# Miniprotein binders against q6w4x9r395to579, part 57

Target 1, 185 residues: q6w4x9r395to579
Amino acid sequence: GHCSLEGGSFVTTFDARPYRFHGTCTYILLQSPQLPEDGALMAVYDKSGVSHSETSLVAVVYLSRQDKIVISQDEVVTNNGEAKWLPYKTRNITVFRQTSTHLQMATSFGLELVVQLRPIFQAYVTVGPQFRGQTRGLCGNFNGDTTDDFTTSMGIAEGTASLFVDSWRAGNCPAALERETDPCS
Short names: E, the ipSAE of ESMFold2; O, the ipSAE of OpenDDE; V2, 0.75 times the mean of E and O plus 0.25 times the DockQ between their complexes.

## First folded at step 6 (miniprotein)

Design X31 (at its last look DockQ between E and O 0.85; V2 from the best seeds 0.00; counts 0 for: pae E 8.4 > 1.5)
Fold by ESMFold2, look of step 6:
Structure X31 (fold): chain B 185 residues (1-185), chain A 89 residues (1-89)
Amino acid sequence: as target 1 above (185 residues)
Amino acid sequence: DTLREEAERLYDEARKLMEEAIRAFEAGNFEEAFRLAMEAGRLITEAIRLAAEAIKEGDTDPWTILLLRYAEWLAEIVEEFIERVAEEL
């Protein structure tokens, strides 16, 4: 399955459901029992100019009981706050430079993340078939059905992106702006 | 922090009890599966309450929110399992 974060504010779920939102927050992008150590992938959005109503992706975070790997637009990779030289390898995770503009995080547990650093910070998430039907977050539930990809943290399928994305906030932050939050709805 | 740590402990314990409940169900021990799942449900409910309370008291660590989301998801699984086991009793 493939989930993408493109153009600063666009998301396409594992089931190919596209939407857009603006918010200044950290969001849970992917959680799954298939991720070891209660792991999750998170996306960090911040304002992209003077207007608080326009935001873009600025970092992707892999968080588990053992790791907090941050890949940010400043092009520094950290784990638990310590900057790392690439290639960087843990027991189950390898982060390396794929090209001059792309980094890759490969794992032994079926998660792959490719981050485009320039010209626009973008992220591409790939999960193996063992994740089917076992994901939640901004990337949706990966069940082959786009109609319930907007499942909130309370387990309720919503028809609008705004309620869905707000339920996945991981911090004290304002609600996402409803205009342009789902350009395909 | 203390609230978050207790929530983590209860969540971990509930997950272990659910694993035992599932094994009991697969072995045909439906009364034991039901008891274990009910206990897991009580622990998960308290874990959710404590994690939510930590957030209300100012815990802004993304880990605390992630723990709450995992506990909420497990609670759904436990509730469905309890209903499934009850059909066998």
Scores: ipSAE 0.505, ipTM 0.783, lowest interface PAE 1.9, mean pLDDT 86
Fold by OpenDDE base, look of step 6:
Structure X31 (fold): chain B 185 residues (1-185), chain A 89 residues (1-89)
Amino acid sequence: as target 1 above (185 residues)
Amino acid sequence: DTLREEAERLYDEARKLMEEAIRAFEAGNFEEAFRLAMEAGRLITEAIRLAAEAIKEGDTDPWTILLLRYAEWLAEIVEEFIERVAEEL
C-alpha cells in the first residue's frame, strides 16, 4: 500500500483515493496493530501563506511508546526531542539520507517512509501486505475500497474529507477545510 | 498517577487479559475465554473514559490521543471476540 502527501495539501490514500484538505494541526496518518509499541505515523501541517488555503506539510512524526521521531522541513531529525545525526538507527528503525533531497525511514516491521525535502516538503508512505484492512488514519483503511476511506476515528464513514480529517487530529486545532481534487492537477 | 497514566495501565492490563483470553479460546476453554474477555472489556472501557477525561481537562500530548485511539480499537476487538466466544458456549 502506498499513501502520499504531496503539493502541500494533497493526500492519496492506500486505496488510491485522492483528496485535498487545508489544516494546521497534527494528524494521524497511519495507525495499525501491525506497528510495534502502539506506533503511529503522524503529519504536521502549518500555514504556508496568508490565505486559509495556503497550508503545507512541515514535519512527519513517528510516535510510539519508545520513540518520537520527527523529520522536519528544515532537515532536522530528532528522537524524543534530541537531535540525531544521520544515519540514525534504533532497534527497528533507521533514518538515513537517500539522496540530496530525500530522507528515508526504513523499518523492520513493514513500514517505509520517504520524505522529499525540496522543492516541496512531501512524504510517501509504504506498508506491507500484512497491513491490509488493518490501518486507520488519513491514509485510509487499505481494504481495496475507496468508498470507505473517509472513515472517522469513531468508525463513521463520511462522504467528504472535512469531518474525516478533523477526526484524526492529534491536538487541539482549528477545523480543516476540505476540497476533493486530483492531486496531480 | 495522572489520568493518562491510569488509562495506559488499564489499557495494558486489558491487552494482557485479551492475550490470555485468546490462548484460552485456542485451548477450547471457552468459558474462561469469555470471562477474561469480559474483564478486558471492563478495563478498556474505563481506560477510554480516563483518556478522554484527560484530553477534556487539557492534556494536549499526542500520545494521549493516540492511546485513546488504540484503546477504542481494542474495545472493538474485545467486543468482536466476545461475540465469537459466545457462539462456542
Scores: ipSAE 0.839, ipTM 0.920, lowest interface PAE 0.5, mean pLDDT 94
ESMFold2 (binder alone), look of step 6: mean pLDDT 88; pTM 0.877
ESMFold2, look of step 8: ipSAE 0.018; ipTM 0.425
ESMFold2 (binder alone), look of step 8: mean pLDDT 88; pTM 0.871
OpenDDE base, look of step 8: ipSAE 0.801; ipTM 0.904

Design X32 (at its last look DockQ between E and O 0.84; V2 from the best seeds 0.00; counts 0 for: pae E 3.0 > 1.5, SAP 78.531 > 70)
Fold by ESMFold2, look of step 6:
Structure X32 (fold): chain B 185 residues (1-185), chain A 89 residues (1-89)
Amino acid sequence: as target 1 above (185 residues)
Amino acid sequence: DTLREEAERLYEEARKLMEEAIRAFEAGNFERAFILAEWAGRLIELAIYLAKEAIKEGDTDPWTILLLRYAEWLAEIVEEFIERVAEEL
């Protein structure tokens, strides 16, 4: 299954459901019992320097009991706050430069992450078949049905992206509907 | 933080009880499966409560929120399982 985080704050779920949102927070992108040590993939969004109301992806984080691996738009990779030379390897995770513009995080547990650093910071998530029906978060539930991909953290399917995205916040940040600069139409 | 740590301990205990409940169900021990799952549900509810209280007290660590999301998901799984086991009783 493939999930993408592309410029303009566009997301495409594992079931190919596209949506867009505007928010400045850390969000749970993917959680699954298939990820060891209660792991999750998270996405960090912040205001873009081009427009007051636009937001963009600035970092992707893999968080578990043991690791907090951050891949950020400044091209620095850290684990638990310490900058790392690439290739960087733990027991189950390897982060390396795929090309001059792309980094890859490969894992032994069926999660693959490719981060495009330039020209625009973007991320592409791939999960193996063992993840079918076993995911939650901004990438959806990977069950082959787009109608319930907006399942909130409370387990309720929503019809709007904004409520769905707000439910997956992983930080102390304002809801998108409460932001004064967030476009509303 | 003691609230977050206790929530984590309760969540892990509930997960182990649920694994045991599933094994009991697969072995046809439906009464045991039901009892274990009900207990897991009680621990999960307390874990969720404690994680929410930690957040209210200012715990902004993404780990605490992730723990809450996993506990909430497990609670849903336990509820579904209890309904399934009840069909066999």
Scores: ipSAE 0.364, ipTM 0.746, lowest interface PAE 3.0, mean pLDDT 85
Fold by OpenDDE base, look of step 6:
Structure X32 (fold): chain B 185 residues (1-185), chain A 89 residues (1-89)
Amino acid sequence: as target 1 above (185 residues)
Amino acid sequence: DTLREEAERLYEEARKLMEEAIRAFEAGNFERAFILAEWAGRLIELAIYLAKEAIKEGDTDPWTILLLRYAEWLAEIVEEFIERVAEEL
């Protein structure tokens, strides 16, 4: 399964459903029992301009009981608040520079993350087949059905992304704005 | 302990009970599996409650939210498991 965060405000779920939102919060991208130590992948969005539609991804966070790995747009990588030099390795996670413009987080548990640093801060999430039907968050539920991707944290299937996205907030933030649009247009 | 810490403890206890419940189920001890799962259910509901209270009181740590989400998910699993075990009784 492949989930992408592109163009500052576009998301494509594991089931290949594209949508757009404008929010300035931390959101759960991926929650799954397949992630050890109650792990989750999160995305931090912030304002990039003066208008409400000018939002962008500014950081990606892997959070678990043992780690809080933050990859920021300024290329700073931290774990539990401490800056780390690359390549950085924990017991089951490795963060390293893939190219001059890309960082990669590789894991032993079937999660891969590629972060494009320039010209636009973007993220690409890949999960193994063992994650099928066992994911929740902005990346969807990875069950091959796009119609139920907008399932809220309370298990309610929404027709639009706004309530769906807001339900996966991991902080106290304003409500997000949603647009159904093709990220390729 | 803080509300979050208590919620976390209860979540872990519920998880352990469910692990034992699953083992009991696999061993064919459906009565024990049922009892353990029922206890897990009670603990996880309390964990959910406490996590929500922590948030209401101003806990803004993303981990608290994540804990809540996993606790809610575990509650669903426990409920489904109890229904499955009940079919064997």
Scores: ipSAE 0.829, ipTM 0.920, lowest interface PAE 0.5, mean pLDDT 94
ESMFold2 (binder alone), look of step 6: mean pLDDT 88; pTM 0.877

Design X33 (at its last look DockQ between E and O 0.01; V2 from the best seeds 0.00; counts 0 for: pae E 11.4 > 1.5, placed apart)
Fold by OpenDDE base, look of step 6:
Structure X33 (fold): chain B 185 residues (1-185), chain A 89 residues (1-89)
Amino acid sequence: as target 1 above (185 residues)
Amino acid sequence: DTLREEAERLYEEARKLMEEAIRAFEAGNFEEAFRLAMEAGRLITEAIRLAAEAIKEGDTDPWTILLLKYAYWLAEEVEEFIERVAEEL
């Protein structure tokens, strides 16, 4: 399954459902029992302009009981707050420079992350087949059905992205918007 | 500017115009909303053309393809919005 965070505010789920949102919070991209040590992949969004629609991905975070690996847009990689030189390797995670513009986080448990640093900070999440039907978060549930991708953290299927996205906030942040205000919505 | 850079600029300008168009609509300024949306449509169409041309000329940057995709998405939104605004005129 492939999930992408592109263009500052666009997400394509593992089931290939595209959507967009505007938020300035940390969101859970991926939770799964297949991730060891209560692992979760998260995305940090912040304002990139003055408008509420000017938001962008600024960091990706892998959080577990043992690690908090942060890949930021300024190419700084930290684990538990400490800056790390690349390539950096833990027990089951390796972060390295893939190209001049791409970093990669490789794991031994079927999760791969590619981060494009320029010209836009973007992230690409790949999970193995063992994750099918066992994922939650902004990347969806990886079950081949796009219609239920907007399932909230409480297990409720939403019709719009805003409530779905808000349900996966990792903290108290402003409410996300699915898109700019649609006067007919 | 390269074709992609120009397309990107136009895309962003179109987005801004649509934001203004929506605000105008919400304020009951339907004529202004329509004007702005139409302009957004013009720009986004050109953005699509330029992005496509870039690809045709050998632009292999994945962002160019993504930009083209996003521009099409915005074009659809603009079109739908124009139709809605037209109903209020």
Scores: ipSAE 0.016, ipTM 0.247, lowest interface PAE 6.0, mean pLDDT 90
Fold by ESMFold2, look of step 6:
Structure X33 (fold): chain B 185 residues (1-185), chain A 89 residues (1-89)
Amino acid sequence: as target 1 above (185 residues)
Amino acid sequence: DTLREEAERLYEEARKLMEEAIRAFEAGNFEEAFRLAMEAGRLITEAIRLAAEAIKEGDTDPWTILLLKYAYWLAEEVEEFIERVAEEL
């Protein structure tokens, strides 16, 4: 299964459903019982360009009870807040720079993440067949059916990307499609 | 105790020496930066030799192959830094 975050704002799910969104938040890309220690993969988006409505991917985070690995657009890799020299490994995760433009996170539990640093910060998520039908988040549910890939965190299949994406926010952030202007209080 | 483990230790030490060398360079201590970078270069050269020898002797651990790749990249960085520091001496 393949899920991609490209062009700063485009997503293609494990079932190949494309969509685009803008939002300044951390979102859950992938949750699954196949990830050890309650693991989750998350994506961080922030403002880009001069328009407040435009956002781009700025980091990818793997979080579990044991690890909090951040791979950021400024090419710094951290684990639990500590910057790490590459190559970096735990017993089941290895992070390394493959080329001047790509980093990889390989795991023993069927998740692989490839991050393209240049020309655009992009991410490519690959999961093994054991994940079929057992994923949640922005990458969809991996059940072979694109009609329900927009299933929210409450289990509701939505017809629009905005409501779906909003449900997968991992923090207190503005909803997708937030106004560009900042009203006075 | 293995060739791989010793190569890893030397690689880590070389990385630390390079961090110190860069700090010395930023502080204007160019003679110290040069000395630290030269030592890092010595350690990384030995790390490369040990990792390569481990692979020749049948070490199939993916970590060893990855370590060798990164050691080559660090060696390149060290060589470039030494040339940069030498311009200031």
Scores: ipSAE 0.000, ipTM 0.327, lowest interface PAE 11.4, mean pLDDT 81
ESMFold2 (binder alone), look of step 6: mean pLDDT 88; pTM 0.875

Design X34 (at its last look DockQ between E and O 0.86; V2 from the best seeds 0.00; counts 0 for: pae E 6.7 > 1.5)
Fold by OpenDDE base, look of step 6:
Structure X34 (fold): chain B 185 residues (1-185), chain A 89 residues (1-89)
Amino acid sequence: as target 1 above (185 residues)
Amino acid sequence: DTLREEAERLYYEARKLMEEAIRAFEAGNFEEAFRLAMEAGRLITEAIRLAAEAIKEGDDDPWTILLLKYAEWLAEIVEEFIERVAEEL
């Protein structure tokens, strides 16, 4: 399964459903029992301009009981608040520079993350087949059905992205704006 | 203990009980599986309550929120499991 965060405000789910939202919060991208230590991948969005529609991804966070790995747009990588030099390795996670413009987080448990630093901060999430039907968050549920991707954290399927996205907030933030649009448009 | 810490304790205890419940189920001990799952359900419900209360009272730690999400998910799993076990009784 492949999930992408592109163009500052575009998301394509594991089931290949594209949508757009504008929010300035931390959101859960991927929650799954397949992630050890109750792990989750999160995305931090912030204002990139004066308009409410000018939002962008500014950091990606892997959070678990043991780790809080933050990859920020300024290329700083931290774990539990401490800056780390690359390549950085934990028990089952490795963060390293893939190219001059890309960082990669590789894991032993079937999660891969590629972060594009320039010209736009973007993220690409890949999960193994063992994650099928066992994911929640902004990346969807990876069950091959796009119509139920907007399932909230409470298990309610929404028709639009707004309530769906807001249900996956990992902080007290304003409500997100939505626009269902093809990221390739 | 703080609300989050107590919620976390109960969450992990519920998980442990569910693991035992699953083992009991696999062994054909459906009565024990049911008992364990019911207890897990009780604990996870309380964990959810406490985590939600923590957030309401101003706990803005992403981990607390994530804990709540996992606890809610586990509650769904427990409920489904209880229904499945009940069919075997």
Scores: ipSAE 0.802, ipTM 0.912, lowest interface PAE 0.5, mean pLDDT 94
Fold by ESMFold2, look of step 6:
Structure X34 (fold): chain B 185 residues (1-185), chain A 89 residues (1-89)
Amino acid sequence: as target 1 above (185 residues)
Amino acid sequence: DTLREEAERLYYEARKLMEEAIRAFEAGNFEEAFRLAMEAGRLITEAIRLAAEAIKEGDDDPWTILLLKYAEWLAEIVEEFIERVAEEL
């Protein structure tokens, strides 16, 4: 399955459901029992440009009991707060420069992340078939049905992206306001 | 953060009990599977309460929020499993 986070705050879920949102927060992109040590992939969005409502992806974080790997817009990779030279390897995870403009995180548990650093910061998530039907978060539930990809953290399927996205906030940010969530036409 | 630590402990104990419940179910020991799943449900309910309380008291670590969301998901799994086991009793 493939999930993408592209410029303009566009997201395409594992079931190919596209949507757009604006918010200044860390969001759970993917959680799954297939990720060891209760891992999750998270996306960090922050204000961009001169408009107070525009946001863009500034970092991707993999968080588990063992690791907190941050790949950020400034091209610095950290684990548990310490900057790392690439290639960087743990027991289950390898982060390396795929090309001059792309970094890749490869894992032994079926998660692959490719981060485009330039010209704009974008992320592409690939999960193996073992994840089918077993994901939650901004990338959807990977069940082959786009109509319930907007399932909130409380298990409620929503018809709009804004309530869905708001439910997947992680940690240190205020609740999204309606004018800061999904301004899509 | 002590609330988070206790929530985490209960969450992992609930996971262990559910693994045992599933093995009992596969072996046809439906009363044992039911008992184990009910106990897992009790533990996960408390884990959810403690994690939510930690967040309300100002725990701002993303790990605490992630733990809560995983615990809530496990609770759904436990509830569904209990219903399945009950059909076999």
Scores: ipSAE 0.066, ipTM 0.496, lowest interface PAE 6.7, mean pLDDT 82
ESMFold2 (binder alone), look of step 6: mean pLDDT 89; pTM 0.890

Design X35 (at its last look DockQ between E and O 0.01; V2 from the best seeds 0.00; counts 0 for: pae E 16.3 > 1.5, SAP 71.951 > 70, placed apart)
Fold by ESMFold2, look of step 6:
Structure X35 (fold): chain B 185 residues (1-185), chain A 89 residues (1-89)
Amino acid sequence: as target 1 above (185 residues)
Amino acid sequence: DTLREEAERLYEEARKLMEEAIRAFEAGNFEEAFRLAMEAGRLITEAIRLAAEAIKEGDTDPWTLLLLKYAMWLAEIVEEFIEEVAEEL
């Protein structure tokens, strides 16, 4: 399964459902029982222009009981707040520079993350087949059915990306709908 | 030990030497940084050779290919660092 976070706050789910949203928060991108130590992948979005409808990805975070790996727009990689030189390896995770413009996080548990640093900060998530039907978050549920990819954190399938995305906020952030001007978010 | 296990050992040793080299560089100890980086380069070159040999001899473990990929990228980092340090000598 493939999920992408591309410029302009565009997302494509594991079931290939595209959507766009505008928000300045940390969002849960992927949760799954296949991720060890209660692992989750999260995406951080911030304002990128002069209006509230101009937001972009600024960091990707892998969080578990053992690790908090942050890959940010400034090309710095940290784990638990400490900057790390690449390549960086834990017991089951390796982060390395794939190319001059791309970083990769490879794992032994079927998650791979590729981060494009330039020309714009983007992220590409790949999960193995063991994740089918066992994912939650902005990347959808990976069940082969695009009609329920907008399932909220409360298990409710929504017809709009905005309500779905807002349900996956991690922390106390302003709701994306407060000044929404893009009907296709 | 298997070829993969030895390649992994050399890769990890090279990575540790590179960490020390960077610390030496940050402290202004450029001759020590150069020496450590050259040693890291020797070890990573051998790690690459052993990982590639393992693959040629039928090692299909996904970790072996990833190790080769990691080692090749580390070698590029080491080479760039050596050039940077040499400018300070």
Scores: ipSAE 0.000, ipTM 0.130, lowest interface PAE 16.3, mean pLDDT 80
Fold by OpenDDE base, look of step 6:
Structure X35 (fold): chain B 185 residues (1-185), chain A 89 residues (1-89)
Amino acid sequence: as target 1 above (185 residues)
Amino acid sequence: DTLREEAERLYEEARKLMEEAIRAFEAGNFEEAFRLAMEAGRLITEAIRLAAEAIKEGDTDPWTLLLLKYAMWLAEIVEEFIEEVAEEL
């Protein structure tokens, strides 16, 4: 399964459903029992301009009982608040520079993350087949059905992205704005 | 212990009980599986309550929110499992 965060405000789910939203909060991208130590992948969005529609991804966070790995747009990588030099390796996670513009987080448990630093901060999430039907968050539920991707944290399928996205907030933030569009348009 | 810490403890205990319940089910011990799952359900319900209370009282740690979401998800799994086991009784 492949999930992408592109163009500042576009998301394509594991089931290949594209949508757009504008928010300035931290959101859960991926929650799954397949992630060890109750792990989750999160995305941090912030204002990139003066209008409400000018939002962008500014950081990606992997949070578990043992780690809080943050990859930020300024190329700083931290774990539990401490800056780390690359390549950085934990028990089951490795963060390293893939190219001059890309960082990669590789894991032993079927999660891969590629972060494009320039010219636009973007993220690409890949999960193994063992994750099928066992994911929740902005990346969807990876069950081959696009019509139920907008399932809230309460397990309710929504028809629009706004309530769906807001349900996956990881903090107290303003409500997100939605615009369902094709990221390739 | 803080509310979050208590919720975490109960969540972990519920998770362990469910693991045992699944093993019991696989071994054909349906009554034991049912008992264990029911206990897991009790604990996870309390974990959810405590985590929610922590948030209500001002715990803004993202981990607490994540814990709540995992606990709620586990509760769904427990309920589904209980229904499945009940069909074997």
Scores: ipSAE 0.594, ipTM 0.831, lowest interface PAE 0.8, mean pLDDT 93
ESMFold2 (binder alone), look of step 6: mean pLDDT 88; pTM 0.870

Design Y20 (at its last look DockQ between E and O 0.02; V2 from the best seeds 0.00; counts 0 for: pae O 10.4 > 1.5, pTM O .792 < .8, other shape alone 4.246 > 2.5, SAP 72.045 > 70, placed apart)
Fold by OpenDDE base, look of step 6:
Structure Y20 (fold): chain B 185 residues (1-185), chain A 97 residues (1-97)
Amino acid sequence: as target 1 above (185 residues)
Amino acid sequence: DLKEELLWLFIRIRYLVWEGKYDEAKELIDKALELARKYGDEEIVLYLRFLRIAIEYLKEGKTEEARKLMEELLKEAEERGDQVIAEFIRRVLERLE
């Protein structure tokens, strides 16, 4: 399964359902029992301009019981708040520079993350077949059915992206906007 | 210029979609993607990728899903003032309706 966060506000789920939103919060991208130590992949969005429609991905976070690995748009990689030199290795995770503009987080448990640093901060999530039907979050449920990708954290299928996205907020923050576009941009 | 060349590709893509030649349409979309990437037009790249997904839906007989996706793209294009893209999508939708 491949999930992508592109263009600052665009998401393509594991089931290849595309949608967009504008939000300034941390969201759960991927949660699964297949991730060890209660692991979860999160995306941090922030304002990139003046208007509400000017939002962008600014960091990706992998959070588990033991690690909080943050890859930020300024190329800083931290674990539990401490800056780490690359390549950085934990027990089952390796973060390294793939190219001059790409970082990669490789794992031993079937999760791969590629982060494009420039010109736009973007993220690409790949999970193995063992994750089929066992994922939740903004990347969807990876069950081959696009119609139920907007399943909320409460297990309710939503018809709009905004409500779906809001359900996966990791904290209190403003509601996401689904279709707000600045015509002047 | 770039937009004119893309417009030509869009016209061809639309034609192929109308003819049910989805694989050929996807091939042209791939070419358009290459061109858009070459010129650094990330917005067009995203539109084309979404369109490609819609065409895949059509190929699979998921016409309603394709329609919904294209309607969403249309709204987005209109809101952004992308008249060329909006018009292209509208014409494709007309075929699906």
Scores: ipSAE 0.006, ipTM 0.243, lowest interface PAE 10.4, mean pLDDT 87
Fold by ESMFold2, look of step 6:
Structure Y20 (fold): chain B 185 residues (1-185), chain A 97 residues (1-97)
Amino acid sequence: as target 1 above (185 residues)
Amino acid sequence: DLKEELLWLFIRIRYLVWEGKYDEAKELIDKALELARKYGDEEIVLYLRFLRIAIEYLKEGKTEEARKLMEELLKEAEERGDQVIAEFIRRVLERLE
């Protein structure tokens, strides 16, 4: 299954459902029982670009009881706040430079993350078949049905992206939140 | 630090709700509320209060209590200007009809 965060504002779910949003927050991309130690993959968005409301991806975070791996736009990789030289390995995670512009986080539990650092900060999430039907978050539920990919954090399927995305806000969002209304009908 | 512990609690709470372990989820929500109040993050307090009511209503069928509490919380969210949480509450209230 493949989920992508592209162009600073676009997401394509594991079931190939595309959407876009703008927000200044940390959002949960993926939770699954297949991730060890209560693991979650998260995306950080911040203000960017040409308009007051445009936002783009600035970091991807993998968090579990063991690790907090941050891959950020400034091309620094940290674990638990400490900068790491690449290649970097834990018991079940390896982070390495795939190319001059791409980093990869490979795991023993079926999660793979590829981060494009330049020219645009983008992320590509791949999960193995054991994740089928067992995911939640901005990447959707991976059940082969796009009609319920917008399942909120309360387990409710929505027909639109806005409520779905907002339900996956993480607890470090700023107290003041600005969200762009759709400039096109 | 305090923000990181809250983030971890949010992740765990969502797993517990997904697993249907509502009593454990409510216990962790109460701990997260205490932490969020100590940190002074009123936006997170509002969201955690919403989650606690939602568990009582959406998963345990206490519709009348939940409606009253959600209406009170909606007023607070609107006064604070938190449109995200206010919209979630409005959606829940819509479904109670």
Scores: ipSAE 0.418, ipTM 0.713, lowest interface PAE 2.4, mean pLDDT 80
ESMFold2 (binder alone), look of step 6: mean pLDDT 77; pTM 0.713

